# Designs tried in a protein design chat: VHH binders against Profilin-1 (pfn-1). Part 80

Target 1, 132 residues: Profilin-1 (pfn-1), of Caenorhabditis elegans (q9xw16)
Amino acid sequence: MSGWNAYIDTMTAAAPSIKRCAIVGAADGSVWARTEADNVFKASEEELKTFVALFNDVTQVPAKGADIEGVHYVVPRTEESLIFGKKENTGFFAVKTKSAVLIAVYEGPNEVAAQVRKAVESMQTYLNNAGY

## First folded at step 12 (VHH)

Design wc27 (from wb9 with I102F; framework vhh_6fv0_2)
Fold by ESMFold2-Fast, scan of step 12:
Formats: structure tokens, C-alpha cells, sequence
Structure wc27 (fold): chain B 132 residues (1-132), chain A 123 residues (1-123)
């Protein structure tokens, strides 16, 4: 493997219904890698800093929802290291590892959402085992 | 029950072409992203190509980019792989899958794959 871009490539190949995704630092939301060009992940530094801070207390998130790329998502529930949201035919899954937060924005039906979740959680496990 | 049936393999000379088909049944084909993977003799499973549920997004292994084209016909529940400019390194058993684990290089937990179709490339 080489660089964080290789993980973005792995994620998009594993779940091609991912529209945009990023790997950011868990402490500060700094971008390590993201999709680019026609699939550019368009979150500001301030938005990402706010978003990763949600993992400090995920129990508060369903009451407020979450904002990604200026879009407000309804968050129906959370798990310790997982925040996910839905808005019409779009949604996201975000998972926290030891050092990173992976964010994947997708479009499609429930079956696609399940494939995206599986891909994101598999990558989360891989990165945790690699010490990230 | 989930069924995937591959066809279209065969023996071709280097530079030749083949079109593989995968007939799907037992699930709502149009709502799943699909994969082509291959296994050469004495090698592990290797991802080849991915296509989104709608057909709008496709991805390819670097060594096959520009030579292979994945497509799907959701009305017919069929996945295709058009293979052009075939090389000896492309010789393998080709499988379609609705569940492939990129990190372990294996089929998904419940073995959602077909029987495969053999591609042989030699002069």
C-alpha cells in the first residue's frame, strides 16, 4: 500500500455507490485523503472539526442531526464508533478508528446502504488493526 | 436462493476478445453493486472490476483499464464483462459476485458467487 489515497481507492472499489468519501484526523478533522475532481468531497475545515467532535459524545447526535458538505442529515441512532444519517435517497456512514474518522457519502436503496456500511466497517477494522 | 451463473469463457490467442455474462437470480439484482473477480491457477482471488447498482459508476484493476468494460442490464438481471486485447496474464477462472471482501481477498460471508467461467489465453 502507498499513502492514504490507496484507502480511498479501496473504499470506492468496494462500494461504488459511494459518491464521495474522506479519511480525516480524529483529533482535528484534518483531511488525510478524499475523493477529488468530479467526486470531490466538499467539506470545510471548520465543518470537519465540528463533525469529528461529535464522536466525543455520540448519544447527543440523534437529537441534533449532523452536517456534511453543508447538507443536514437526520441521524436516527448512533453506535459507539459509528454515526450514520439519511436524507431522501442519500446518506452517509462515518466510523471512528484510533486516529482517524472515515466518512462515506452514498446514494441508493437500502441494499446499497448495507454494502457501504460493510465496506466502511471493514476498513475501520483494518485500520484499527494497523494501529490507526 | 441466490444464484449466479457465469458463461462466455474459452480459449483465445493473445490480443483476442471474449464477452463474459453472469445471470443472477434469487435477489433484487438492480439494488446491488456487483463485482468481477478472478483466480489464476495457484493464486488467490483477485478483484477485476466493480459496477454500481445503477451502472453509473465503474472501477477497474489497473492492469485491465482500457481493455475491459463492465456493464449490466438490470431488466435482464445480467452482468457483463467485455474483455479486449487479452494477455496471457488474464488467464483465470472468472467469477461474478454480489459480496466480495477487498481486505481479505475472498468472497463474502455467505459465498454469494457463481461457479465461474474459465478464460485461457495462449497461442
Amino acid sequence: as target 1 above (132 residues)
Amino acid sequence: QVQLQESGGGLVQPGGSLRLSCAASGFTFSTYDMYWVRQAPEKGLEWVSTISYSGSNTYYKDSVKGRFTVSRDNAKNTLYLQMNSLKPEDAAQYYCAKDYDFLTGSFGEFDYRGQGTQVTVSS
Scores: ipSAE 0.468, ipTM 0.768, lowest interface PAE 2.2, mean pLDDT 88

Design wc28 (from wb9 with I102W; framework vhh_6fv0_2)
Fold by ESMFold2-Fast, scan of step 12:
Structure wc28 (fold): chain B 132 residues (1-132), chain A 123 residues (1-123)
Amino acid sequence: as target 1 above (132 residues)
Amino acid sequence: QVQLQESGGGLVQPGGSLRLSCAASGFTFSTYDMYWVRQAPEKGLEWVSTISYSGSNTYYKDSVKGRFTVSRDNAKNTLYLQMNSLKPEDAAQYYCAKDYDWLTGSFGEFDYRGQGTQVTVSS
């Protein structure tokens, strides 16, 4: 009975180039909502706990990269509340809000990446303003 | 300059069909997600449908699901909206957009939608 599924629907409608996405707790990586069925976001709870901990010191991430759904991504740089990675024609954007981390995996060229980033950052702003 | 030109609107009876087209120029159409939005008299702008850059993913407003189909031809830089089983509530000015923030219901800083095409549904 999660209202959070509505945010997943909103995010995918805003950027349909998002293949899979999830909203997880910033403190522990617990899944609040994720894409399901043919677009199921497959990251394990252990992987997500490791991933959200990266936001404790984003400056270390470019040297090591990041793992999402068992895929290792090169992280070229980070911002205070943003981690993004690339692997060939795929990539992800992850943003931290007050209490959540939004993760979106996409496929496509750099123009698609820019659109996905815009959608994820818009949702980040919306959730922060809503107190999340 | 980004240009979008909608066409294909008209007057139809309830239950009728129309196919809208949007001709795009001034940007690399094949690498952008595209949107259909509409504005009915005395109502705000509302999102209707989204299609991914490749055409592989489509999303629709609940009230049009099963009746409307969005598609694109990247070789022709053209976006389409096939509208079947039209209802009076579908009467609106229809616009295509490249830079539409669905979450806020806003266009980007510059309006990248075209002039629009009018759809009227009446007996």
Scores: ipSAE 0.043, ipTM 0.479, lowest interface PAE 6.8, mean pLDDT 85

Design wc29 (from wb9 with I102Y; framework vhh_6fv0_2)
Fold by ESMFold2-Fast, scan of step 12:
Structure wc29 (fold): chain B 132 residues (1-132), chain A 123 residues (1-123)
Amino acid sequence: as target 1 above (132 residues)
Amino acid sequence: QVQLQESGGGLVQPGGSLRLSCAASGFTFSTYDMYWVRQAPEKGLEWVSTISYSGSNTYYKDSVKGRFTVSRDNAKNTLYLQMNSLKPEDAAQYYCAKDYDYLTGSFGEFDYRGQGTQVTVSS
């Protein structure tokens, strides 16, 4: 049972510099939970399907970049379970677990980005340990 | 030339408390965000807490929220971690860190890290 929104709340409390975030299905990009109201995560279903498919071969991503909420981000490099991008002072971190992809969009300098990455990776570890 | 020296670790029983310290030198401590990270046996390096350069903003790993408190004394170039209600899962080598290179994702993810202080939680 479980409201996946509790995990969104936990992550945004850990890193208040996260502007918007979501937890989506790794297989299809279906939204399990996302930030709502004034910081609603606005990615379309089609965009999320395209985005999670990037994890099928992360080595191709730096050549083409990634799109989230209609914004095209430069992806400098990837890791097996991590895609991150930057556009000026805004950016995102996305991590894949066994069955989910967690996406967090932030604004701020590298120090803020580092804190957001820590929050996202902590949640990734938690979800993997929980079998997700 | 950056040096970070942790202390305050030890053996405590479940439910006990420890206060870790990190003495910093070789850089202008008051202008850097600081981090506490830990590594348990057969686990990767885990972020535990962040404190902003001014001390105004603090962040915590979910599992330690309400139990751990990070603080700093910029006049003494010292970082602290107050650990209450310690659990067996908190047992680890604890490190303080200055820099985090999120762009490269290098092993350890930090440019500077001390030698650490060991925390053991056992009955």
Scores: ipSAE 0.000, ipTM 0.112, lowest interface PAE 12.7, mean pLDDT 81

Design wc30 (from wb9 with I102M; framework vhh_6fv0_2)
Fold by ESMFold2-Fast, scan of step 12:
Structure wc30 (fold): chain B 132 residues (1-132), chain A 123 residues (1-123)
Amino acid sequence: as target 1 above (132 residues)
Amino acid sequence: QVQLQESGGGLVQPGGSLRLSCAASGFTFSTYDMYWVRQAPEKGLEWVSTISYSGSNTYYKDSVKGRFTVSRDNAKNTLYLQMNSLKPEDAAQYYCAKDYDMLTGSFGEFDYRGQGTQVTVSS
């Protein structure tokens, strides 16, 4: 149990449509915290290492897509420090801070996507300001 | 209609303490994260603190960490900010907010923001 679980709780409280999420190290994809039990974030360490490396050049990601929890997502576009994807009724937002990558997987229509993005970007700003 | 009303501000000397309150109505207070934000003269709106809907998780701006404590009473629909060891740079209008976008410095619609309470720190 790490203190980082408090940030997971804050993001899920801010956006209840988040089904699973994690905070991982930006350099290596090591898990600092993730949702557990019935909402366990299932990505392997190897998959997360590959995923965080995408932030080295986000402009290449739309051509390749991204894999999270063994699911291949279409990435329609990226912004600096932001990757988001869609597959059917699911999607994700991932943002990079100085030291971390925040990943939130959600279910639902585009209406809930804006709430999830806001929660993830708010946490990104907070962690950057805290030196992470 | 969402209503937020702050109180508890005032004039204190450096090193003093104040306890701010925010009375909320018009929404289910216990299901929302709440925020304290402040604005000093000629500065933009600045995030100060966040408390989760349950009260279990709290976050603070680096410069206030260890000095400020946010809390809430969901039975009374009230948010609090205990401010200790106040410094001149803490002088600002303090607002509570229901919907705050920390990336843009915005906090949703104006009706999610109260009228504020003034904190002045001087010798």
Scores: ipSAE 0.000, ipTM 0.138, lowest interface PAE 13.1, mean pLDDT 80

Design wc31 (from wb9 with I102T; framework vhh_6fv0_2)
Fold by ESMFold2-Fast, scan of step 12:
Order: C-alpha cells, then structure tokens, then sequence
Structure wc31 (fold): chain B 132 residues (1-132), chain A 123 residues (1-123)
C-alpha cells in the first residue's frame, strides 16, 4: 500500500471534497491504498470483492444499485469503466483501469461532484498510461 | 464571464509576510474547490495549496506547510493565501484557479485562471 498512498494524496489534493477514497485491485478488490484517520475508507474486504465484480457487467448495476461502506447508493446509469451513485448529499465515483478500481466518496452539490469526477478520471488516465 | 483576479503581491525581504487575495466572479464560488498555483521564471506551474468548497479541508505543498495558510470567504467570493516566513524560493507569479489537475500538471489545466500577482523576495 505504501507507494500507492502517493496517488491517494494527489487525488485528494486535486479534489479535497473527496471525503474518503481507495485504490483497489480490479480482480479481487484488495486494497492497495486508502484514506486513513479522520477520512478512513471503511469498506470491508467482502464488500469490495462484490463491488469490483460489478465492472464485469455494468449494465445490470442501475437496476440494483451499489453498496459502499454499508451504504446503498442509487446508480442512475453506468459507462463501460465508470460506476457512479448518489444518496442525498453524498455520492461516489468509481472507475476501472486495467489493474485497479478507484473509488471516491464525496459530499456536496453537483459542482463538487463534477470536480470529484474530474479528479477520479484524471487518475484513471494516469494509471492506464502507466500500465495499471 | 468567469473571472479570477489576484492581488496582494509585492516585494518583501526574506522572513516577511504577504496576504494574497483572489476575487472570483461569473460562477458559484461557494460550490467549487479552489487552488493556488505559482510559476517562477523559466519554470513550470507548481501547485501550492488547495481548499475545499466549504473551507473544511486544506492541503499544502510540503515546502510551504506551516508557513502558508489558505482560506476563503464564500460570502465575498474571495480566496486568500496568507504567506509567512517567505523565502527566496517562494518568489513567483501566483495564480488562483478552479480547474486544476494536480496529477499531470499539464498546461491548459488552469482554464479560468487569473492574470496572477507577482511575489518577489529580495535579500
């Protein structure tokens, strides 16, 4: 996890409205890095394994929603490598790279959501270009 | 439309202080994370500090941590950077921005960046 914490730091600096985030393995949901302390990302190993499996067929997700940190989110739609959800003033963006899934939970209005999405997609592009 | 106007720069001696301001207009300032970036002569743009839309979360470049404090006044649509214990290496053109990608540092990532305010530290 150690080296991957630098990417968490970069992403939260770019979008400080991210409350909690993690970088996990795409194959198994294993945590490579996550926010800690006051911003600790709390998803269980079982929940993350279930969550990353959603990327095997994102078209089914809007009908069922998605669970992160024990919270059930409404997923209005998906894109091939993007799942995002909303629950009142809280939301998340999750993007898949070749080897990883980035998950960012945020709080705030639509303008904040747009900034968080930009940060997550920028990291997705960077990691894909780096071979991850 | 969208405008960012920096002020407060100037010439100070090492160890001096300056307070930079950024007046924002043309967008809903209170719902955007904001950034301070700088560019020294013949060098690239460098991220300095970030503040969340509500002011609850702040982040700093390691070399300025403890010396600089970012804050905002959402009622006045104004972003601030209090700079204490200034060093010669802090001399740069300072810009505020709302569209910044700290990950790549690419040119063009600072759309809607202001014209900047010059900070000179002379010893």
Amino acid sequence: as target 1 above (132 residues)
Amino acid sequence: QVQLQESGGGLVQPGGSLRLSCAASGFTFSTYDMYWVRQAPEKGLEWVSTISYSGSNTYYKDSVKGRFTVSRDNAKNTLYLQMNSLKPEDAAQYYCAKDYDTLTGSFGEFDYRGQGTQVTVSS
Scores: ipSAE 0.071, ipTM 0.515, lowest interface PAE 5.7, mean pLDDT 84

Design wc32 (from wb9 with D101S I102P; framework vhh_6fv0_2)
Fold by ESMFold2-Fast, scan of step 12:
Structure wc32 (fold): chain B 132 residues (1-132), chain A 123 residues (1-123)
Amino acid sequence: as target 1 above (132 residues)
Amino acid sequence: QVQLQESGGGLVQPGGSLRLSCAASGFTFSTYDMYWVRQAPEKGLEWVSTISYSGSNTYYKDSVKGRFTVSRDNAKNTLYLQMNSLKPEDAAQYYCAKDYSPLTGSFGEFDYRGQGTQVTVSS
C-alpha cells in the first residue's frame, strides 16, 4: 500500500472506535489523508488552519476549547504535543509530529477514549521516527 | 483480574469452516475494543481482525477479508470469529486480545490474551 491513507487504515485498525480521522499538515492544516464515505472527516479548510495553529501555544486552549467539524469541544487540559477534547459521549485526540497533526474523533466511554489515545500516540511516535 | 478464554479451534480441510469463541471476564467487556491475533509455527504474531466496543466497526487483515467475520455479544461477554473458506495459510494458534496494537504489532503494558485455540488446516 502507498500513500497516507495506509496510515489512516492502520490507526483505525488499532482503535476501531475512531469514527473519523485525518492527517493534516502542521503548518497549514492541509489534508494529507482522511477517512472517507460513511466516515468522512468533514472539517473545513479554515477550521483546520485555525485548529493546527492551536499547537503554537497549547497552554491557551483549555480556556477556549476547540472546534472540529463545527462541533465545540471542551478541552480539559493539554500536553506539549497533545490536545484532546470531550463533548458528552464523543471526543477527539489530536497530536502534533514534526510536520503533521493527527486528528481522531471517537465515540464511546472513558475506556474507549484511553484506547484511542494510545493508538494516536503510537502513530505519532511512528511518524516522528519516519521523519514526519 | 482480566481473563480471556478461547475455544472452537480444531482440524479442518481446506475450504472448511470454524467458529472461534472468546469468553471474557474480569473487566467491563462492553467498553473495550477487542482483537483477534494469530501465530503460526516459526512465524511472528499477526493481527487478524478488530471490532469496536459496540460492534459497529470491524476491520480485517487483507488476506482474510470476505472469508472471516468478527462479531461480539456484549450481553454474554463473548467475542467470535467465523472463519469460512479456510486455507492452509490460516493454520495457527488463535488468540483473542485486549490492549493489542496492530500499529506496533504488540500488546500494551499487560498481555491480556488467553492461551489460544489451535486451528489446523490439512487434507
Scores: ipSAE 0.241, ipTM 0.623, lowest interface PAE 4.1, mean pLDDT 87

Design wc33 (from wb9 with L103F; framework vhh_6fv0_2)
Fold by ESMFold2-Fast, scan of step 12:
Structure wc33 (fold): chain B 132 residues (1-132), chain A 123 residues (1-123)
Amino acid sequence: as target 1 above (132 residues)
Amino acid sequence: QVQLQESGGGLVQPGGSLRLSCAASGFTFSTYDMYWVRQAPEKGLEWVSTISYSGSNTYYKDSVKGRFTVSRDNAKNTLYLQMNSLKPEDAAQYYCAKDYDIFTGSFGEFDYRGQGTQVTVSS
């Protein structure tokens, strides 16, 4: 396999508790690749454009939360290139690289959340090192 | 203290089968995704398979798809790898891990890997 779908496959292998994920353009939220079929990532174009814009000033996000796939998540805090949220037994981690935003929606306990965070941060480092 | 103990390796002829086991203790096994990784002589560490904490999702290295099956028994804190149609290139030390990084090809910063179990494919 070539293209961005290979990274989606590697990400889900690295953290199989990811339910859905996508790699989108940091400038406009355009989808480069996403999980498909039974695990299709169903965020609208408008929602993704709004979501990637949150990285312009992450300090504002905890006050208002974040919306992914029509679901509102509480965002307890942010880091410079990391936004994460929680809603009961589900959550997400989103990281920004030079050119992309990786979004991973997961389900499971805190131990699983920690593994998902590590996987998205490792992919973030990999993509940055690859010039993305 | 986290402990992982692999077993089930051995010498097998090409086309043969082995079932590897990994006994886990010192952590809540049922809440962690688990990994099988291998290292052949004079080769780097490579990822083989992953299974989600619930057992619902499994993933495999392309070269082992259709031949290997990963499974787990959360009541027994045990991870398994059923290996069929073994090839010479499958010969390696096999490890289980709870915090493996596929992107870097390394184990998690403070997590232990087991001592491994050796798989040899030859007459």
Scores: ipSAE 0.574, ipTM 0.808, lowest interface PAE 1.7, mean pLDDT 88

Design wc34 (from wb9 with L103M; framework vhh_6fv0_2)
Fold by ESMFold2-Fast, scan of step 12:
Structure wc34 (fold): chain B 132 residues (1-132), chain A 123 residues (1-123)
Amino acid sequence: as target 1 above (132 residues)
Amino acid sequence: QVQLQESGGGLVQPGGSLRLSCAASGFTFSTYDMYWVRQAPEKGLEWVSTISYSGSNTYYKDSVKGRFTVSRDNAKNTLYLQMNSLKPEDAAQYYCAKDYDIMTGSFGEFDYRGQGTQVTVSS
């Protein structure tokens, strides 16, 4: 991890309710950067490969849910490039860019979800504009 | 409806300290991450600090890390910024905000930005 870790730091500073996050390759789920130490993002390479493949047809995801870090999340809604998951007082937002998938796991009530989504979508825009 | 009122600014000598407060009303304060941002004359808005809704996570601009401490009292709907070892470069109008986009350096809605409190650092 080196250059991409700066984007992880920016997202966590923008929305501190993000507990863990990662930037992974859209084609294969390879980790480009992730939170570490006390906030280590614990998804396996096999899990991430399966997860990024969900973006091939997001309309099927609400019926099945999604797994991140060995935890099964209910997916209430998807958009063309966005998957939103919920489990009790935790949740995640995942967005796809041209070459990457950004995943942010957060904890807190529904009111903080909008700020987490904003941080992830802002980064999505920056990466798309950079050709990623 | 949403109101943010900053206070605690003033004139201080280099090396001095100030404690800023932000009184929030019109929304459920305890469920929002909060921001301190500042604007010096002839400069743009600068993000200074962020605190999570619970107070468990805090983040700081590199130049203030170790000198500034953000905290909150959710029972009193109040956000704080303790500023120690103040430098002339810290002189600015300080704002609290609940809708600040750190990626773009801008406020989402003006109604979600406080009036501000002035900090002046000089001999």
Scores: ipSAE 0.259, ipTM 0.629, lowest interface PAE 2.9, mean pLDDT 86

Design wc35 (from wb9 with L103W; framework vhh_6fv0_2)
Fold by ESMFold2-Fast, scan of step 12:
Structure wc35 (fold): chain B 132 residues (1-132), chain A 123 residues (1-123)
Amino acid sequence: as target 1 above (132 residues)
Amino acid sequence: QVQLQESGGGLVQPGGSLRLSCAASGFTFSTYDMYWVRQAPEKGLEWVSTISYSGSNTYYKDSVKGRFTVSRDNAKNTLYLQMNSLKPEDAAQYYCAKDYDIWTGSFGEFDYRGQGTQVTVSS
């Protein structure tokens, strides 16, 4: 595989407890690549446009939470380029690069969540260093 | 303290098979995704396969797809790699890891990989 799908493949290989993930444009939420088949990422274009706009001011997000795939997540804290949400034993990590937003939805215990966060942040660093 | 102990390597002819095992201790094995990585002489570390904590998801390096199968037994704290149709390019020291960064090719903070198990493929 080549193109942006190769990054999805590498990210899921780095943290296979990711249930669904996508790489979307930071400006408009357009999908560049996503998991497919049994793990298809099902957020709408409208939802993704709204979601990436949260990175314009992450300080407002903990008060409201965030919606991904029609599911409302509590956002306990944000960092400048990171939003994470939690709902029971599921959650997501989303990070912004220069041109993209990476979103990973996972399921599992805290140890799994830590591996997912590490994988997403490592990919963020890699893409930023590559100019994305 | 995290400990990982690999075994099952050896010498095989091209087209042969080996089954590698990794015995894990010092952490809750069933709550971690696990990795197989390899290093051939004079080459860098190369990711081979990943398995999710539950065993439900597996991923493979393109060159080993269809030939290698990763699995785990959470009751025994053991990770496996079944290697079929072995090729000379598969010859390497094989390591298991619970904390491996595929993007940087680096192990976790304490680098708790074991001594590895040597796989040699020769006629």
Scores: ipSAE 0.537, ipTM 0.782, lowest interface PAE 1.8, mean pLDDT 88

Design wc36 (from wb9 with L103Y; framework vhh_6fv0_2)
Fold by ESMFold2-Fast, scan of step 12:
Order: structure tokens, then sequence, then C-alpha cells
Structure wc36 (fold): chain B 132 residues (1-132), chain A 123 residues (1-123)
């Protein structure tokens, strides 16, 4: 098993409301690890390349929204190194580290979203401290 | 406002069983993933189990897999941990939490946890 798959497992254990997630390269959106099988993260190479480029200027994202797995999400605001979006009962959190972008798609109300955000931000801190 | 009350701990012999309960109030229990964590004397907090808000997904620390079962009753706002085949190394104060960081092994900033329930395993 890939070393990066262990981080996927850790993140989903921390917040089981995460339906699908991935760790991708910040420079090109290349997939380092993702959920598989019944929980496969389905974003295309082209979509991920476009998505990670959003971190070059997060202030432009709320006006346009973001696409993940062919789904268009409304992005209400962004923070430094954080893009998050919502569409009805689904949502995502994406955070940028030095070398990676973590993307977690979840289902549930806003209270569930808080747990997912915590899991993603904790992993972001861990990876940054590890030099990624 | 948020309250978590653990119960069900006690003294048991190795190989015995206990069922822990956590009564939750002050928040919409059915919308939160919940955690069981434990702390043995002079040791740090250790994550034991996670259950999704719906109860459909469960996760366990490797050393307790096959022995512990987490469940929840959203109608009663109650979280459970069934502990079978208890070992001396399972002896600890057990806490339930809605705000736990599994990466750092610590409760969130507000530490919304109860007093815990003590599990002692000895012959």
Amino acid sequence: as target 1 above (132 residues)
Amino acid sequence: QVQLQESGGGLVQPGGSLRLSCAASGFTFSTYDMYWVRQAPEKGLEWVSTISYSGSNTYYKDSVKGRFTVSRDNAKNTLYLQMNSLKPEDAAQYYCAKDYDIYTGSFGEFDYRGQGTQVTVSS
C-alpha cells in the first residue's frame, strides 16, 4: 500500500462523514492517494489540474464557484490555503499545504461540515510540519 | 450548554465484558460524528473508536478491532461502546467526545467532554 493511502485512512477515521477524499499535488493536481472502490474519488486529471490552480488566487473563487467530480459547488468565501463549498446536502473542504492539496467531499448538514473541516485542517497541519 | 455524561465502567477480570454509555445533550447529537477516547494513568489521550453521525460507518484502533463495538441511538441521544475480551492494557478512564483531533491525540479547544467512566481490568 502507498504511504499516502495511510493519510487517507487517518482522515476518514477522524471524520467518517467524509464520503470521498484525495491528496493531490499542488503544482499539477496529480493524484497521490484517494478513496477507492465504493467510495472512489472520481475527479478527472483535467478537473484536478484546474482545481489546484484555484489556489494561485483564492480571492477569485467565490465569484465563480468550483467544480469537483463534475459537481459545481457554491463557494461562499475563501481563507488563506482553504477553499470550501456547498451544494444542498453535500460539500467539500480543500486545503493547500507546501506540496499538496487535500480534498474531502462530505454529505450532511452544517454541523457535520465542522467535523470534516477539523479533520482536513488537522491533516494540513500534520503534513506541513512533515515538510509536505 | 453541551454536556456529555459517561457511565458503565467498573472492575472486570481479563476476558470480561463491559458496556459503556454516553448521554449527550445541548447539541443536535444526530448530526455529529462521535468518538470514544481513553487515558490510562500517566499516559496521553488515546483514540479508541469513531462512529459516523448516522451510525453507518465505524472505525477502531487496531488493538481493539474485533473486541470493541461502537453504536449509537440517535432517538435517545446516546452513544455506546461494547467492550468484550477485555485485557489489562484496556484499563483507563474512558471519555466520549464530539470534538476530538485524532491526528494530535487531543480534544478540541473547548474540550466538550464529561468526567469519564473508569475501567479497571484485574484478576
Scores: ipSAE 0.222, ipTM 0.616, lowest interface PAE 3.9, mean pLDDT 86

Design wc37 (from wb9 with L103I; framework vhh_6fv0_2)
Fold by ESMFold2-Fast, scan of step 12:
Structure wc37 (fold): chain B 132 residues (1-132), chain A 123 residues (1-123)
Amino acid sequence: as target 1 above (132 residues)
Amino acid sequence: QVQLQESGGGLVQPGGSLRLSCAASGFTFSTYDMYWVRQAPEKGLEWVSTISYSGSNTYYKDSVKGRFTVSRDNAKNTLYLQMNSLKPEDAAQYYCAKDYDIITGSFGEFDYRGQGTQVTVSS
């Protein structure tokens, strides 16, 4: 397979504790690729547009949290190109590249969270190096 | 003190089967996603399969899909790879890993611990 779906497949194979994920445009939140079928990433177009806009000023996010797939996550802190959130036994990592935002929703303990973060940051580096 | 010990390799004829095992110790096995990776002579490392920490999600290289099955027994700290319908192209040294980076195709500096188990497919 070619296209953006190959990156989704690579990321989920690297961290199968990722329950759902997507690669979206950094400017508008348009979906380039996402998990489908039983693991379909269900964020609305409006929600994704709102979410990617959070990267314009990540310092405001911990005060308000973030919404993904209609679920409100507590965001304990942010870094320049990283927003992550937690809710019960679930969480997400989102990273921004030059042109894209990668969003991965996972379920599991802290060790699983660390593996998901590694996969998302590795893909971020790969895409930045590829000019995306 | 992370240790990964692979076993179950051997010589098999084309179309045969082998079951590989990986015994893990020195870390909380049940909280890690695990990988099978292989390397044939004069070739680079090649990802084969991934299994989630719970065993609920599995992923395979396209060329082995339908022939190989990864599984795990968290009570025994053991990872398995059932290999059916083996082809000459499957001959390689097989390794298990807890921190293989599929995106870059590499092991972490301190995450490659196993000696591997050799699989030979020949008539």
Scores: ipSAE 0.348, ipTM 0.699, lowest interface PAE 2.9, mean pLDDT 87

Design wc38 (from wb9 with L103R; framework vhh_6fv0_2)
Fold by ESMFold2-Fast, scan of step 12:
Structure wc38 (fold): chain B 132 residues (1-132), chain A 123 residues (1-123)
Amino acid sequence: as target 1 above (132 residues)
Amino acid sequence: QVQLQESGGGLVQPGGSLRLSCAASGFTFSTYDMYWVRQAPEKGLEWVSTISYSGSNTYYKDSVKGRFTVSRDNAKNTLYLQMNSLKPEDAAQYYCAKDYDIRTGSFGEFDYRGQGTQVTVSS
């Protein structure tokens, strides 16, 4: 197994309200690692390719939203390397590093969302510092 | 304001057990994921365990997996850590936290942690 699964484990341990997550290539959306089994991250190759392309111009995303695992999320705003969305009590945070995109889908109240964002941004910082 | 109070530490021989408690107040406990972290002599702060806001998901440091069990009682605003088969390397000051960055080993911006509870494993 590749070492990338260790980062999935670290993120879910940091915010166990993450239901599913993945680390994918920023250029093509190829899956480097994802949650499996009972909490498998279900996005198709085509969906992930479309999703990572959103980082080419994040300012367009609030107008159209984003699709992850066949679910359409409202994206209230974006930051340079951050897209996040909400649908009912489910949401996601996605952050771009130099070569990867980390995607975490969670379920819970706003306090849980804040903890998930913290975990994802901490991993983003670590991977950028590691040259990824 | 936010307060966390740890208890249940003590001196135990190798192979013994302890149950730590953390009484939380000043925030809606049931809506936060919670953490147990420790600081051993001559080591930095180490993450030990995490539990989701609902109690449905738990995670552990590899070296404690199978020996420690984290749980919570949201009606009592209390977090627990059951520690079995204690080893000398488990000796540390144990803290609970509602904010903790596992990657950097640091507490949240306001460092909402208590004074901790000391665990000593010695014969």
Scores: ipSAE 0.234, ipTM 0.624, lowest interface PAE 3.9, mean pLDDT 87

Design wc39 (from wb9 with T104S; framework vhh_6fv0_2)
Fold by ESMFold2-Fast, scan of step 12:
Structure wc39 (fold): chain B 132 residues (1-132), chain A 123 residues (1-123)
Amino acid sequence: as target 1 above (132 residues)
Amino acid sequence: QVQLQESGGGLVQPGGSLRLSCAASGFTFSTYDMYWVRQAPEKGLEWVSTISYSGSNTYYKDSVKGRFTVSRDNAKNTLYLQMNSLKPEDAAQYYCAKDYDILSGSFGEFDYRGQGTQVTVSS
């Protein structure tokens, strides 16, 4: 199996309230690994190409929001390498590393959101340190 | 104040079973993912299992899959770990935690974990 699937497994173990997630190429949105089966991450490669391009200028994102899996999310704020959004009781965190973008979609209360963010940022640090 | 109290450990023979419990207080238990971690003598912390806040998703260390089952009762603020087919390598102090970083192998800044419950496996 793909080595990248091991990171998906680690992410979901670290924050099991992640409903769906993926690791995609920062340059083109190509899928390196994603959750499958009952929790399949459904975003198309066209949508992901558009999404990763948001990291070229994150300051524009709060005015427009972001689309993941055909769902439009309100993006209240961004940070240099972090885009996060909220839609009712669902949300996402997306972080950029040197060569990848990690996207995690979750459902649940604010405490769950905080745990998902921590797991995504921990993996971002790990991948950056590994040269990705 | 966050408090976690583990219980249910003990001495068993290889192949035996134990059920660990963790009683939580001082936070809204039903809104947190929870972790079981263990530490054998002279070894580092080792992640064992995770359960989502609702109980719908569970994950396990490869070496315990099929033998251990994590569950929770949010009405009672209690986390459980059913351990079957215990092996000598499972002997350790077992902790429950709400703030555990699997990648760093640590409880984080505040170390919100209980005092643990000891599991000994010997014949």
Scores: ipSAE 0.455, ipTM 0.759, lowest interface PAE 2.3, mean pLDDT 88

